# VH-VL binders against q9nrl2r1430to1533: the designs that were tried, part 279

Target 1, 104 residues: q9nrl2r1430to1533
Amino acid sequence: GGVHELSAFEQLVVELVRHDDSWPFLKLVSKIQVPDYYDIIKKPIALNIIREKVNKCEYKLASEFIDDIELMFSNCFEYNPRNTSEAKAGTRLQAFFHIQAQKL
Below, E stands for the ipSAE of ESMFold2; O stands for the ipSAE of OpenDDE; V2 stands for 0.75 times the mean of E and O plus 0.25 times the DockQ between their complexes.

## First folded at step 17 (VH-VL)

Design b20 (framework fv_nezutatug)
Fold by ESMFold2-Fast, scan of step 17:
Structure b20 (fold): chain C 104 residues (1-104), chain A 121 residues (1-121), chain B 107 residues (1-107)
Amino acid sequence: as target 1 above (104 residues)
Amino acid sequence: QVQLQESGPGLVKPSQTLSLTCTVSGGSINYGYTWHWIRQHPGKGLEWIGSIYYSGRTDYNPSLKSLVTISADTSKNQFSLKLSSVTAADTAVYYCARGPYTSDHYYMDVWGQGTTVTVSS
Amino acid sequence: DIQMTQSPSSVSASVGDRVTITCKASQSISSYVAWYQQKPGKAPEPLIYSASYLYSGVPSRFSGSGSGTDFTLTISSLQPEDFATYYCQQANSFPLTFGQGTKLEIK
């Protein structure tokens, strides 16, 4: 039940981390390098935080896990103009995620 | 599982403002999704009205832009549509829907059941 | 605005039939088309995104194909629960636009 669900979330996070397009999402955006990010993005998240939540058994439903991944992508598209490398990487990784999430 | 439910008046008089509310359960509107309004006139296809993101950003169909306001009430987990100066042409079934926020394409993965609005004297 | 045109507007078929519904965009939309199923008195339910990918829980008898301007939804072996109206939607640009719908009726 819960253990199998947690294993599935961990497997998916590992697949996302290993994807070529994961680079904008591995860690939280640096406030020093991008000072206006946290003025625009009110609910920051990244794959390292999501993985910590999986490891702490904080996701009780697949929908909660999916919601956090979607928040990560929506933050990317809200902050980054569509012609940026970040937005393009996010688009490809989100498509990959949608295919993989069907297994959850 | 996320569910959406539309509510509002079944009848609205011409020239008045139509107000519809979408109540979201099983998820928060103060989260990373885009929330849409779509309508369907009798015997016709679906028409996208507009959308709101949790940041408050709105996008409207240009054909309706001067008449439409979409807003969110995070304390009630609701988002709403106001359509001003309605006419009989605004008679339709109105749907709310959720979609992922994306940079270059826009899909809607969860829909409400729809509410029928008739504009009549 | 991008116009989406479906054909046929209505099709009659029997259980077990292969059914195809087509959708044409007035300009290229790459693969950014979604398909929805709507049963009488109910909301549209998503079937397919990005022309060919099935949403979770959608039966494998449904498939989508196409790119650019011409898209097809296929039901390989029609079941009783498949009698409904089907809509395509271009997801490429605002405003989002839908086809007029194809009503699939029992023969």
Scores: ipSAE 0.012, ipTM 0.657, lowest interface PAE 8.4, mean pLDDT 86

Design b21 (framework fv_nezutatug)
Fold by ESMFold2-Fast, scan of step 17:
Structure b21 (fold): chain C 104 residues (1-104), chain A 121 residues (1-121), chain B 107 residues (1-107)
Amino acid sequence: as target 1 above (104 residues)
Amino acid sequence: QVQLQESGPGLVKPSQTLSLTCTVSGGSISYGYTWHWIRQHPGKGLEWIGSIYYSGRTDYNPSLKSLVTISADTSKNQFSLKLSSVTAADTAVYYCARGPYTSDHYYMDVWGQGTTVTVSS
Amino acid sequence: DIQMTQSPSSVSASVGDRVTITCKASQSISSYVAWYQQKPGKAPEPLIYSASYLYSGVPSRFSGSGSGTDFTLTISSLQPEDFATYYCQQANSFPLTFGQGTKLEIK
């Protein structure tokens, strides 16, 4: 679509970005600020990258879009211990995503 | 509802350091937002001064980089601007603002009311 | 630095008029432009982000368009409260830069 049109994927990404628990996922983790992150996480991704892929029409199937969102959550849980604010935010946002993804 | 309020001295002498604070209410400076300082000269042009991120990372306007420090105090929910070696050209209304935390674009969706700073002897 | 140039610097219009303000970036900024309205003695109020998306509460008579280097803000039917100065801002890269402003005045 055009820049003024919202696809189902764009609408869902916007809802995720606006969610209170999106803060760990808005952009890629900084290697400068978290130097060991990229030693542990081999396929980094974030909502801004996913949104860019939506805007460039890179997702041809709903499953491709869902896979990237789930990768984002998986990276969160792999890097962050369960008792951290990041992991707790990820848990709540992922639950929200699962409900919204039923529309896809 | 998030609100921003600037505070600091209205008059600063040339060569002194200007110190301004932005107090944030209704939201935390620790969540994934970018916090900005902008000024508006008597000629009514807007100039972006710099930003501080949730992470503590800063970006400064290159024209001001050697003179500007932006810092955050998460315990007080405040962020601050220090501008050293001021001259009459630094006379302006100073605004603080909030924008989304992204890697590729930088908007300002909430602004303070502004505080007037005059640099004069 | 990306320079933002607005045209016109001022425009005189009547209530009910369609008004267009343009903004040109010296380099491509994709769709990363914002528009602000500023009334005398007040802080800028955000109107539009990402060239065309209205902020919550902004009247539907405001619209934005453009991509790359050329951007337009349109007011479809000017109202008395719309007389103000309008600024564009590129949001693509640091330093963030603003247009010089367009003053919308009563004819």
Scores: ipSAE 0.007, ipTM 0.562, lowest interface PAE 15.1, mean pLDDT 85

Design b22 (framework fv_nezutatug)
Fold by ESMFold2-Fast, scan of step 17:
Structure b22 (fold): chain C 104 residues (1-104), chain A 121 residues (1-121), chain B 107 residues (1-107)
Amino acid sequence: as target 1 above (104 residues)
Amino acid sequence: QVQLQESGPGLVKPSQTLSLTCTVSGGSITYGYTWHWIRQHPGKGLEWIGSIYYSGRTDYNPSLKSLVTISADTSKNQFSLKLSSVTAADTAVYYCARGPYTSDHYYMDVWGQGTTVTVSS
Amino acid sequence: DIQMTQSPSSVSASVGDRVTITCKASQSISSYVAWYQQKPGKAPEPLIYSASYLYSGVPSRFSGSGSGTDFTLTISSLQPEDFATYYCQQANSFPLTFGQGTKLEIK
């Protein structure tokens, strides 16, 4: 935890949001559009929630921030078959995240 | 740095259950990774046994025909393998390994040192 | 199951030689192949993922190439510490499968 780490988290979240493959992750999955999602995924999360947590200084350590981002990707891969556009977007965005996270 | 260490009995009798544990240090059994068991028969190549995800989801090699159970205890930073009804063919070095959790590919970037298991009466 | 076939099963080579090991998948696996080095009595050590990307700390004399079904591992100038058994692994689908190994021996 520190001011420098919190600034780095905000910068990384902004880069993730702006990435072409962020579309499945911008906000929580709609129960109306995907009724079985919340039967399968027990800890839902999305970039808007993570960004809110960064802005409220809820991440004390880089590991806590990384855990939430990885949970987001894990949820995507658990729900979506690997040949779907969601899973493909998640795989590319996760690889981008791993490169950027080396700076944390 | 993350390290994995296998532990369990070196000798198991035929028809018994082989139980092995992998202890993770320098990291946690949480999000982002899949945790694997692999074995190597004497003088032979590598055989993937199965894996477990943070959610508790498991994937097993169909060749082992439901004789395998993999479980995780995140509070102890451990995951475990149980192989039931063992025979001499299960004599091998057993490895645990970690890989990134993705939808498209399954790599193993960190391996334990391996533990030798002999199945003999 | 995807079968991985390595060639050759063994190679005798001298320090300074260029060594190439090949791996063939029974069906297309895109670029999802990894390569490992295993020394006697030791665990496999990852060398390459996604056909051509080196893991951190792996010497630049190692390189990988290929896509689809045909993959190669090349050591451009063999060093004494490189004598080991090498395995390819398809990372595309379950069950994960390995090649039978290529033993690299000193001439």
Scores: ipSAE 0.005, ipTM 0.619, lowest interface PAE 10.7, mean pLDDT 86

Design b23 (framework fv_nezutatug; at its last look DockQ between E and O 0.90; V2 from the best seeds 0.00; counts 0 for: pae E 5.6 > 2)
Fold by ESMFold2, look of step 18:
Structure b23 (fold): chain C 104 residues (1-104), chain A 121 residues (1-121), chain B 107 residues (1-107)
Amino acid sequence: as target 1 above (104 residues)
Amino acid sequence: QVQLQESGPGLVKPSQTLSLTCTVSGGSIDHGYTWHWIRQHPGKGLEWIGSIYYSGRTDYNPSLKSLVTISADTSKNQFSLKLSSVTAADTAVYYCARGPYTSDHYYMDVWGQGTTVTVSS
Amino acid sequence: DIQMTQSPSSVSASVGDRVTITCKASQSISSYVAWYQQKPGKAPEPLIYSASYLYSGVPSRFSGSGSGTDFTLTISSLQPEDFATYYCQQANSFPLTFGQGTKLEIK
């Protein structure tokens, strides 16, 4: 983790946020709107939280950053059935992430 | 970066249960990945045994379904394989592996070093 | 089950050669193919995912192509460290299945 690596994390998060398929991942799922979500998902996370952690230099290793992004996708696939708009968006955004993560 | 290491007995007698453990370092087992067991028979190719998700859900090769159990111990950051009623045909190098969790496709992006298991009297 | 048929079983080649390995799926698997390299006594190492995307650190002489049922791994200019066994894997559905391997040997 130096200054170069923190910039790379921010650049990657910005790329994810700007992607058309980021809409399910921008903020945490609302407990009011989706009451059972937090009964199923043990470690909720979203792009705004990951971006905040990058800004606060909370990732010491690139693997820690990558693991949070992968957790975000895994939560989506665990909660949402395969044919939902959320799961399809997650699949496309994850594929984009795997390409962009090669810069790390 | 994440590393995976298999451990367990190298020799198992026929009809016994093979028990292997994969220890994960540099990452958390409950952090949103799919965890696999794969084996490689002597002079042959690779065979997928089964997978466990970070959530505890499992999928098994249908050819082994009644014989195989995969489980996780989050407190030890480990996942394990148990294969019952082994025969000489179960002699292989056993690998644990990790991949991103997805809804419909699975790649193994990190592999353990492998552990050789021989089933012999 | 989706059978992955890999060709050829072995290749004898020289440094600098272009080598092509093919993998055929018994059903359409879209682009959900991975390729792995395995050196003697070592674990498989990932090369390619989703038919054509290289993992970080994989040399650019490796490339993958294909969709549907027919997939190809190409090494554009063979290097000494490329002598290994190569496996394709369909990632489309369970059970996950591998090709039987292609052993690439020095000529």
Scores: ipSAE 0.065, ipTM 0.767, lowest interface PAE 5.6, mean pLDDT 90
Fold by ESMFold2-Fast, scan of step 17:
Structure b23 (fold): chain C 104 residues (1-104), chain A 121 residues (1-121), chain B 107 residues (1-107)
Amino acid sequence: as target 1 above (104 residues)
Amino acid sequence: QVQLQESGPGLVKPSQTLSLTCTVSGGSIDHGYTWHWIRQHPGKGLEWIGSIYYSGRTDYNPSLKSLVTISADTSKNQFSLKLSSVTAADTAVYYCARGPYTSDHYYMDVWGQGTTVTVSS
Amino acid sequence: DIQMTQSPSSVSASVGDRVTITCKASQSISSYVAWYQQKPGKAPEPLIYSASYLYSGVPSRFSGSGSGTDFTLTISSLQPEDFATYYCQQANSFPLTFGQGTKLEIK
């Protein structure tokens, strides 16, 4: 890690949060609205949690940061059928992430 | 950085079961991604065998019929391939690989070094 | 199954040459093709995903193009370390399939 990597992680998370397709990923899925989610998804995560980990300097390597973002997308595609608005948003945001992550 | 390493017997007799293991370091197999087995025959090129998702779900190449099973051991951070009733045609270099979990496409970004398997009496 | 046909099977070239290899899918795969470089005795190394995007660390002399069924890998100015076998892979549907490879040889 280092201060340059921390700044890069913060910048990338901000870009993801501001993206039009971030809406399914901003915070944890509600158990009230989606009661079976936590029966299927065993390692829930969202952009607000990832951003908090960045701010607390929890990511020592770029690979650890990338792994958490990929977990977020993996959860999306594991839970949501391909034809849903969530899966479509996830597909576009993941593609955007893959391009941006090359800067890390 | 994530690294994958294949291990298993270099020589297997016809009709036996081939068992290979992929050991993952620098990342966890239950923390997302899709984990793959690929083999390379002399002169034939690359053949995708199958994959296991971080959730434990599997997909197999239909050309291998009912002969293949892929499993994961999260406590050892390993995933494994079993190929039953092997013949000389199963002689190949076997690779394990990792790719992102996506909704509609399947790439392999990180590969192991490969392990050579010879099926011979 | 989607068949991937590479051409040519081999190409002889000199350092500094522009080299083009092609890959044709038996049905439309959108842009879901990857390209790999393999040197003797080594694992394949990813070069390109989604037809045109370079993986981190891949030299800019490599480029990919195409969509639907016809895809191209180009090396704009061949370097000594580029002599290898190149494979395309369709990433669109299971089973995942690879081209038969193009061997890039010294003239």
Scores: ipSAE 0.660, ipTM 0.902, lowest interface PAE 1.3, mean pLDDT 92
Fold by OpenDDE, look of step 18:
Structure b23 (fold): chain C 104 residues (1-104), chain A 121 residues (1-121), chain B 107 residues (1-107)
Amino acid sequence: as target 1 above (104 residues)
Amino acid sequence: QVQLQESGPGLVKPSQTLSLTCTVSGGSIDHGYTWHWIRQHPGKGLEWIGSIYYSGRTDYNPSLKSLVTISADTSKNQFSLKLSSVTAADTAVYYCARGPYTSDHYYMDVWGQGTTVTVSS
Amino acid sequence: DIQMTQSPSSVSASVGDRVTITCKASQSISSYVAWYQQKPGKAPEPLIYSASYLYSGVPSRFSGSGSGTDFTLTISSLQPEDFATYYCQQANSFPLTFGQGTKLEIK
């Protein structure tokens, strides 16, 4: 992949962050606000963490990048019932991601 | 890129337990996603057996639930299928597959090559 | 359980033909339908998800449409490599279920 893939990852992260439905995913869930979150979710991740990994060139393959994004969504749907605002936002953002990821 | 590979005995006697393992490479089974078992009887269509989420939670086909157990071993990056009390009707190609974890809607976007299991005395 | 009924069960066509396969759900499943292609001796391969979205690498001659109970897979101009069995799948609710398949054969 090299520079081109890195740029693609960066661009996609920017697009995800700018999406209206990114608000549940921008940063790690607060343990104070959601005390039981980390009892349930064992591999927490968020867009800011993914962005940092991109900036550090930690993703060698597109699949690795995609895996972290999917983990982020998996965590959302694991913790949040489908009728919650978070799950609904996640559903829309994931759909967007699935389309954009095909360009990688 | 993630790859899935089924393994296990190709021949099982009636009333015994069918045991298969799906080995995942190029990704971790506890790193999100949903993991599925599907089978296909010779010359027939596809039947969903069950799924295990990256969290370890499972869902089973009600038609097979009492006989099916799906488990995961994160240390080996594998998930397994056990089907007890097999009959000739359980002869099939068995596939493991992966799909995204969505809001209770599941597709299979990566499949193993499948493994043939024959139930015969 | 939600039943997925495909039609036709088999179809013979020639290269260049427009082919349409339909799948009817026994109840409304919104747009939560996938289509798979399976060639003899091979595992199914995903073509479409959410009724109309193509997976990466799937030729643009493939398209999906529909919502509610009626869904369609269309191949606009059949190519030699497209002869295979196609399956629809509902992803709306458990248990996940597949159509019985449509075998697309060379005329």
Scores: ipSAE 0.857, ipTM 0.940, lowest interface PAE 0.5, mean pLDDT 95
ESMFold2 (binder alone), look of step 18: mean pLDDT 91; pTM 0.942

Design b24 (framework fv_nezutatug)
Fold by ESMFold2-Fast, scan of step 17:
Structure b24 (fold): chain C 104 residues (1-104), chain A 121 residues (1-121), chain B 107 residues (1-107)
Amino acid sequence: as target 1 above (104 residues)
Amino acid sequence: QVQLQESGPGLVKPSQTLSLTCTVSGGSIDRGYTWHWIRQHPGKGLEWIGSIYYSGRTDYNPSLKSLVTISADTSKNQFSLKLSSVTAADTAVYYCARGPYTSDHYYMDVWGQGTTVTVSS
Amino acid sequence: DIQMTQSPSSVSASVGDRVTITCKASQSISSYVAWYQQKPGKAPEPLIYSASYLYSGVPSRFSGSGSGTDFTLTISSLQPEDFATYYCQQANSFPLTFGQGTKLEIK
């Protein structure tokens, strides 16, 4: 943990948010537009929530931060069939995350 | 929280077909995961048997070839393994497991408890 | 088929020790390796995926490294609950293959 890791988390979240494939992950899925999402996904999360947790210093270990990002991708692949734009975006963004996270 | 549970016969006679079912709870098998069967022979390591994607596509270990069939029943949220013409060499603990759907990478993040199968006359 | 070879096959260690387990792939698999912990009578538990990422709930004393053909699992300060058999797995291509296992025993 420590201040260095928290700074690195903020930088990584900003890079993810700015990536072209971040659109399915920026905010929580709308219950109005996708009513069955919350019946299937029991631990919803999105980049805006993760960024808030980083800003409030809620991650004590790098593994906790990585777990939340991976939960976000896992939710995407659980809900969205592989031929969807969401799943394809998630696949590319996850690969980008894995490369960037090697610095953590 | 997703959970997997294996079920099937504990004892199978040589030359018969072994049939095992994995029941999935807390998640859906039709929503983007890869579902695997793995076995472990007594005192030995792990052997991947095969997998089924949520789309119905299957991949099998070539060493088991035409002896293995994996299928899915989305209405019951189950996937199943059939291994034909069993011998004593098929005695093992059988596990089902989930892998996340990612491009071209096959990890196993949730495992069932395993079910012991003995092949004996 | 890609063969995964672990070293050592068995290691004896004491609580507080640093333990290193190595896994070698017969062909390059980039970073697509996972590590599992298995206790007697139990299913394997995932520890690490993509060579270095910890699964949720895995203690920070576990770490993974490597790329290409050579991979390492390290336990920085061994705890009593860590005595188990450890397996590596290549996740790159079918058939999926596991190492033979490394048994970590009390010294």
Scores: ipSAE 0.000, ipTM 0.553, lowest interface PAE 15.4, mean pLDDT 85

Design b25 (framework fv_nezutatug)
Fold by ESMFold2-Fast, scan of step 17:
Structure b25 (fold): chain C 104 residues (1-104), chain A 121 residues (1-121), chain B 107 residues (1-107)
Amino acid sequence: as target 1 above (104 residues)
Amino acid sequence: QVQLQESGPGLVKPSQTLSLTCTVSGGSIDKGYTWHWIRQHPGKGLEWIGSIYYSGRTDYNPSLKSLVTISADTSKNQFSLKLSSVTAADTAVYYCARGPYTSDHYYMDVWGQGTTVTVSS
Amino acid sequence: DIQMTQSPSSVSASVGDRVTITCKASQSISSYVAWYQQKPGKAPEPLIYSASYLYSGVPSRFSGSGSGTDFTLTISSLQPEDFATYYCQQANSFPLTFGQGTKLEIK
């Protein structure tokens, strides 16, 4: 962990946020809109939380950063049936992430 | 601001059931939060007993699971702990607490003042 | 169960000192740790959630860091009101578990 690692995580999070399929992941799921979400998902996470952790230099290893991103996708697929817009967006964004993460 | 207040009998005889209630004010127990019971034995650290979600789902510490029941009464804005077959080892200060479900699942951001329970004959 | 071990069990310090308390999880818990302050006869008060985020109203002299298994709570310039017992808590999985506590005492 140096400044190059921080720049890489920051760049990747920005690319994820700007991707067309990021909409289900930008912020935590609303308790009002989806009240059963938090009964099912034990470790909620979203891109805004991950981005904040990157900006505060909280990821010491690339594996920790990758684990949080993968947790986000895992939560999406656990809650949302495969045929939903959310799951389809998650599938495409995860594929994009895997290509980008090869640089880490 | 949200406040939690524990209430119940301060003395319980061995083998009886301990019943405690947490009254919530300034917020509703049926909205997006997890509600916890924690205890602290004299001179010791904190032990999580269990929780109830706004949906009514419960999770219990496995060490206490056969002995503990947590329930909620949304009409009274209260949730309650029942601990059966108590012994002197259950003597503790009992706290209720709130966990924010919409940010981080298992954190406790508001605590009651605690109520002391003594188990003795 | 995930065991949380704090070090030291007690620490003596003077006003103005930098104090660091550590907490080790028996398995990886990502960043899902909270810190609480407890004064004698009072309920625990939350200081930090998700390893490093301060609750509203917590003085900026408190900071948290760490991920995986190793976490630290730092008080950059100790004040008289900071003498208390501090607890870490893993928020990763059930059952929720707390460290044994670190008592911060006056030298």
Scores: ipSAE 0.000, ipTM 0.543, lowest interface PAE 15.6, mean pLDDT 85

Design b26 (framework fv_nezutatug)
Fold by ESMFold2-Fast, scan of step 17:
Structure b26 (fold): chain C 104 residues (1-104), chain A 121 residues (1-121), chain B 107 residues (1-107)
Amino acid sequence: as target 1 above (104 residues)
Amino acid sequence: QVQLQESGPGLVKPSQTLSLTCTVSGGSIDFGYTWHWIRQHPGKGLEWIGSIYYSGRTDYNPSLKSLVTISADTSKNQFSLKLSSVTAADTAVYYCARGPYTSDHYYMDVWGQGTTVTVSS
Amino acid sequence: DIQMTQSPSSVSASVGDRVTITCKASQSISSYVAWYQQKPGKAPEPLIYSASYLYSGVPSRFSGSGSGTDFTLTISSLQPEDFATYYCQQANSFPLTFGQGTKLEIK
């Protein structure tokens, strides 16, 4: 809690959104474009949802924020085979996140 | 800050089962990470034993697969190693470690201090 | 299994020296190598992941490079606290495997 933690979460989400590898994560996966996604992934999430939760002060602890970001990456790796552009982007963005999250 | 602490008996007799526990503090066993066991024989290098994901999914070193079991108790923030039918060759320092969860590569960013296990009659 | 071979097995150096340690994988592992530092009686400390990225808090005198099968760890200006054993680890596939270690000793 507190305004300092919320400011840190907002800064980190903005850094993730601006990263070159954020494209698979900016918004929820389209059911029209990826019909089987929601049959496989039971807890979908994306950066726009996480950012909204930060703005609404829904994260009480840094661990709750980190859990949502890690859920997003976990979903990516569950659905997408290793050799896909999505999985490669997710791998690089997750590494970037882990470096930045050490500040939390 | 996340810390890992190994615990278990320092001395085990040949043919018995070695049981070690790793306690996680400053963090939780959750879906962001995999949790590893590594050992180091006296005066030698490092050997990866296996890993567990919070869901209970395990991966084992094939050289040890028939002898090793890793389990997790997320309610206690602990994960454990059981190594059956031990011999003197299992004398080592045993480490637990944490690594980020990804589909295609496997790093370990936090390590416990290690616990010494001697196998002798 | 992917075999990791380090060279040299030991190196003697003086404070202020530039030290290079190499690691060779038996098959291509892209950039998926990590480097660790281990001091006597202590656990390994992570230095580098994905061949060239430093973990938070690691001094900038440490650097890594390489891809495919050949990788290097460089210490640009050796400090007294850097005398230790260094290990590479392939992170590409299970089982995870480590190099045999390079012992860095005082000249």
Scores: ipSAE 0.000, ipTM 0.557, lowest interface PAE 15.0, mean pLDDT 86

Design b27 (framework fv_nezutatug)
Fold by ESMFold2-Fast, scan of step 17:
Structure b27 (fold): chain C 104 residues (1-104), chain A 121 residues (1-121), chain B 107 residues (1-107)
Amino acid sequence: as target 1 above (104 residues)
Amino acid sequence: QVQLQESGPGLVKPSQTLSLTCTVSGGSIDYAYTWHWIRQHPGKGLEWIGSIYYSGRTDYNPSLKSLVTISADTSKNQFSLKLSSVTAADTAVYYCARGPYTSDHYYMDVWGQGTTVTVSS
Amino acid sequence: DIQMTQSPSSVSASVGDRVTITCKASQSISSYVAWYQQKPGKAPEPLIYSASYLYSGVPSRFSGSGSGTDFTLTISSLQPEDFATYYCQQANSFPLTFGQGTKLEIK
């Protein structure tokens, strides 16, 4: 004993991180690079934070995990206009997430 | 799409140091990934050499620990392998690979094409 | 070190066949097994992680199962492009170790 089983949440976060369209979501948006982001987005989140929460066993229900992932996508679509590379990446990654999340 | 490309000398003389570099394109060396070196001896299976995290933390195969150094240059998007005091037993195809960073498991999801290294006089 | 043993070392099969390859770890590795496909002259291509999860783009005819020490890779209906060498890898602890490979060849 001592090595934890790979959780379904960890497996799904790994799949999201590996996806070609994950680049806008890997880390929190830089306030220096995008100074108005935190004026618009009140609950910032990114895959690195979600992964840390998974590793600390902070998600008790699949719905809590799904809510954090959906918050990440909602933030993307709220900040970025529809035809930006960020919004397009978010649309494709969210569709991929919805397919994978059916297994949770 | 993330791609990895190995580069280095194809021929190394016994007792010399083998130096290989892996160039990462379409992605960056950052906190999300661990970066690996694997080799495959002619007609044999795969042997893990070691890994590096973007922070500079390294893990080495104990069978090679005194001979191996892995380093990363995040500004160039490269990581490198040095294997000292090579012998004919170090003749192999060398691969670099990427895996997700986790606390308790180690997978490799992207691999370079491999570079052939021959150790002979 | 955790030793990974594959069985069989080679298997002959025909297109359309169901093929099963097994992998045994010398100690428990939970579900932390990956499977790779390698074609001659090419780098290994990842197929499966955490015993049963397919990487994106891998055909659904591939499946994995197992936990603890015993793991299997199954190809439900063999296609011509599937003739290759298959490797398992334990992802549980350092040093990372691979099975010796199973060569899937034409009957």
Scores: ipSAE 0.000, ipTM 0.539, lowest interface PAE 17.3, mean pLDDT 85

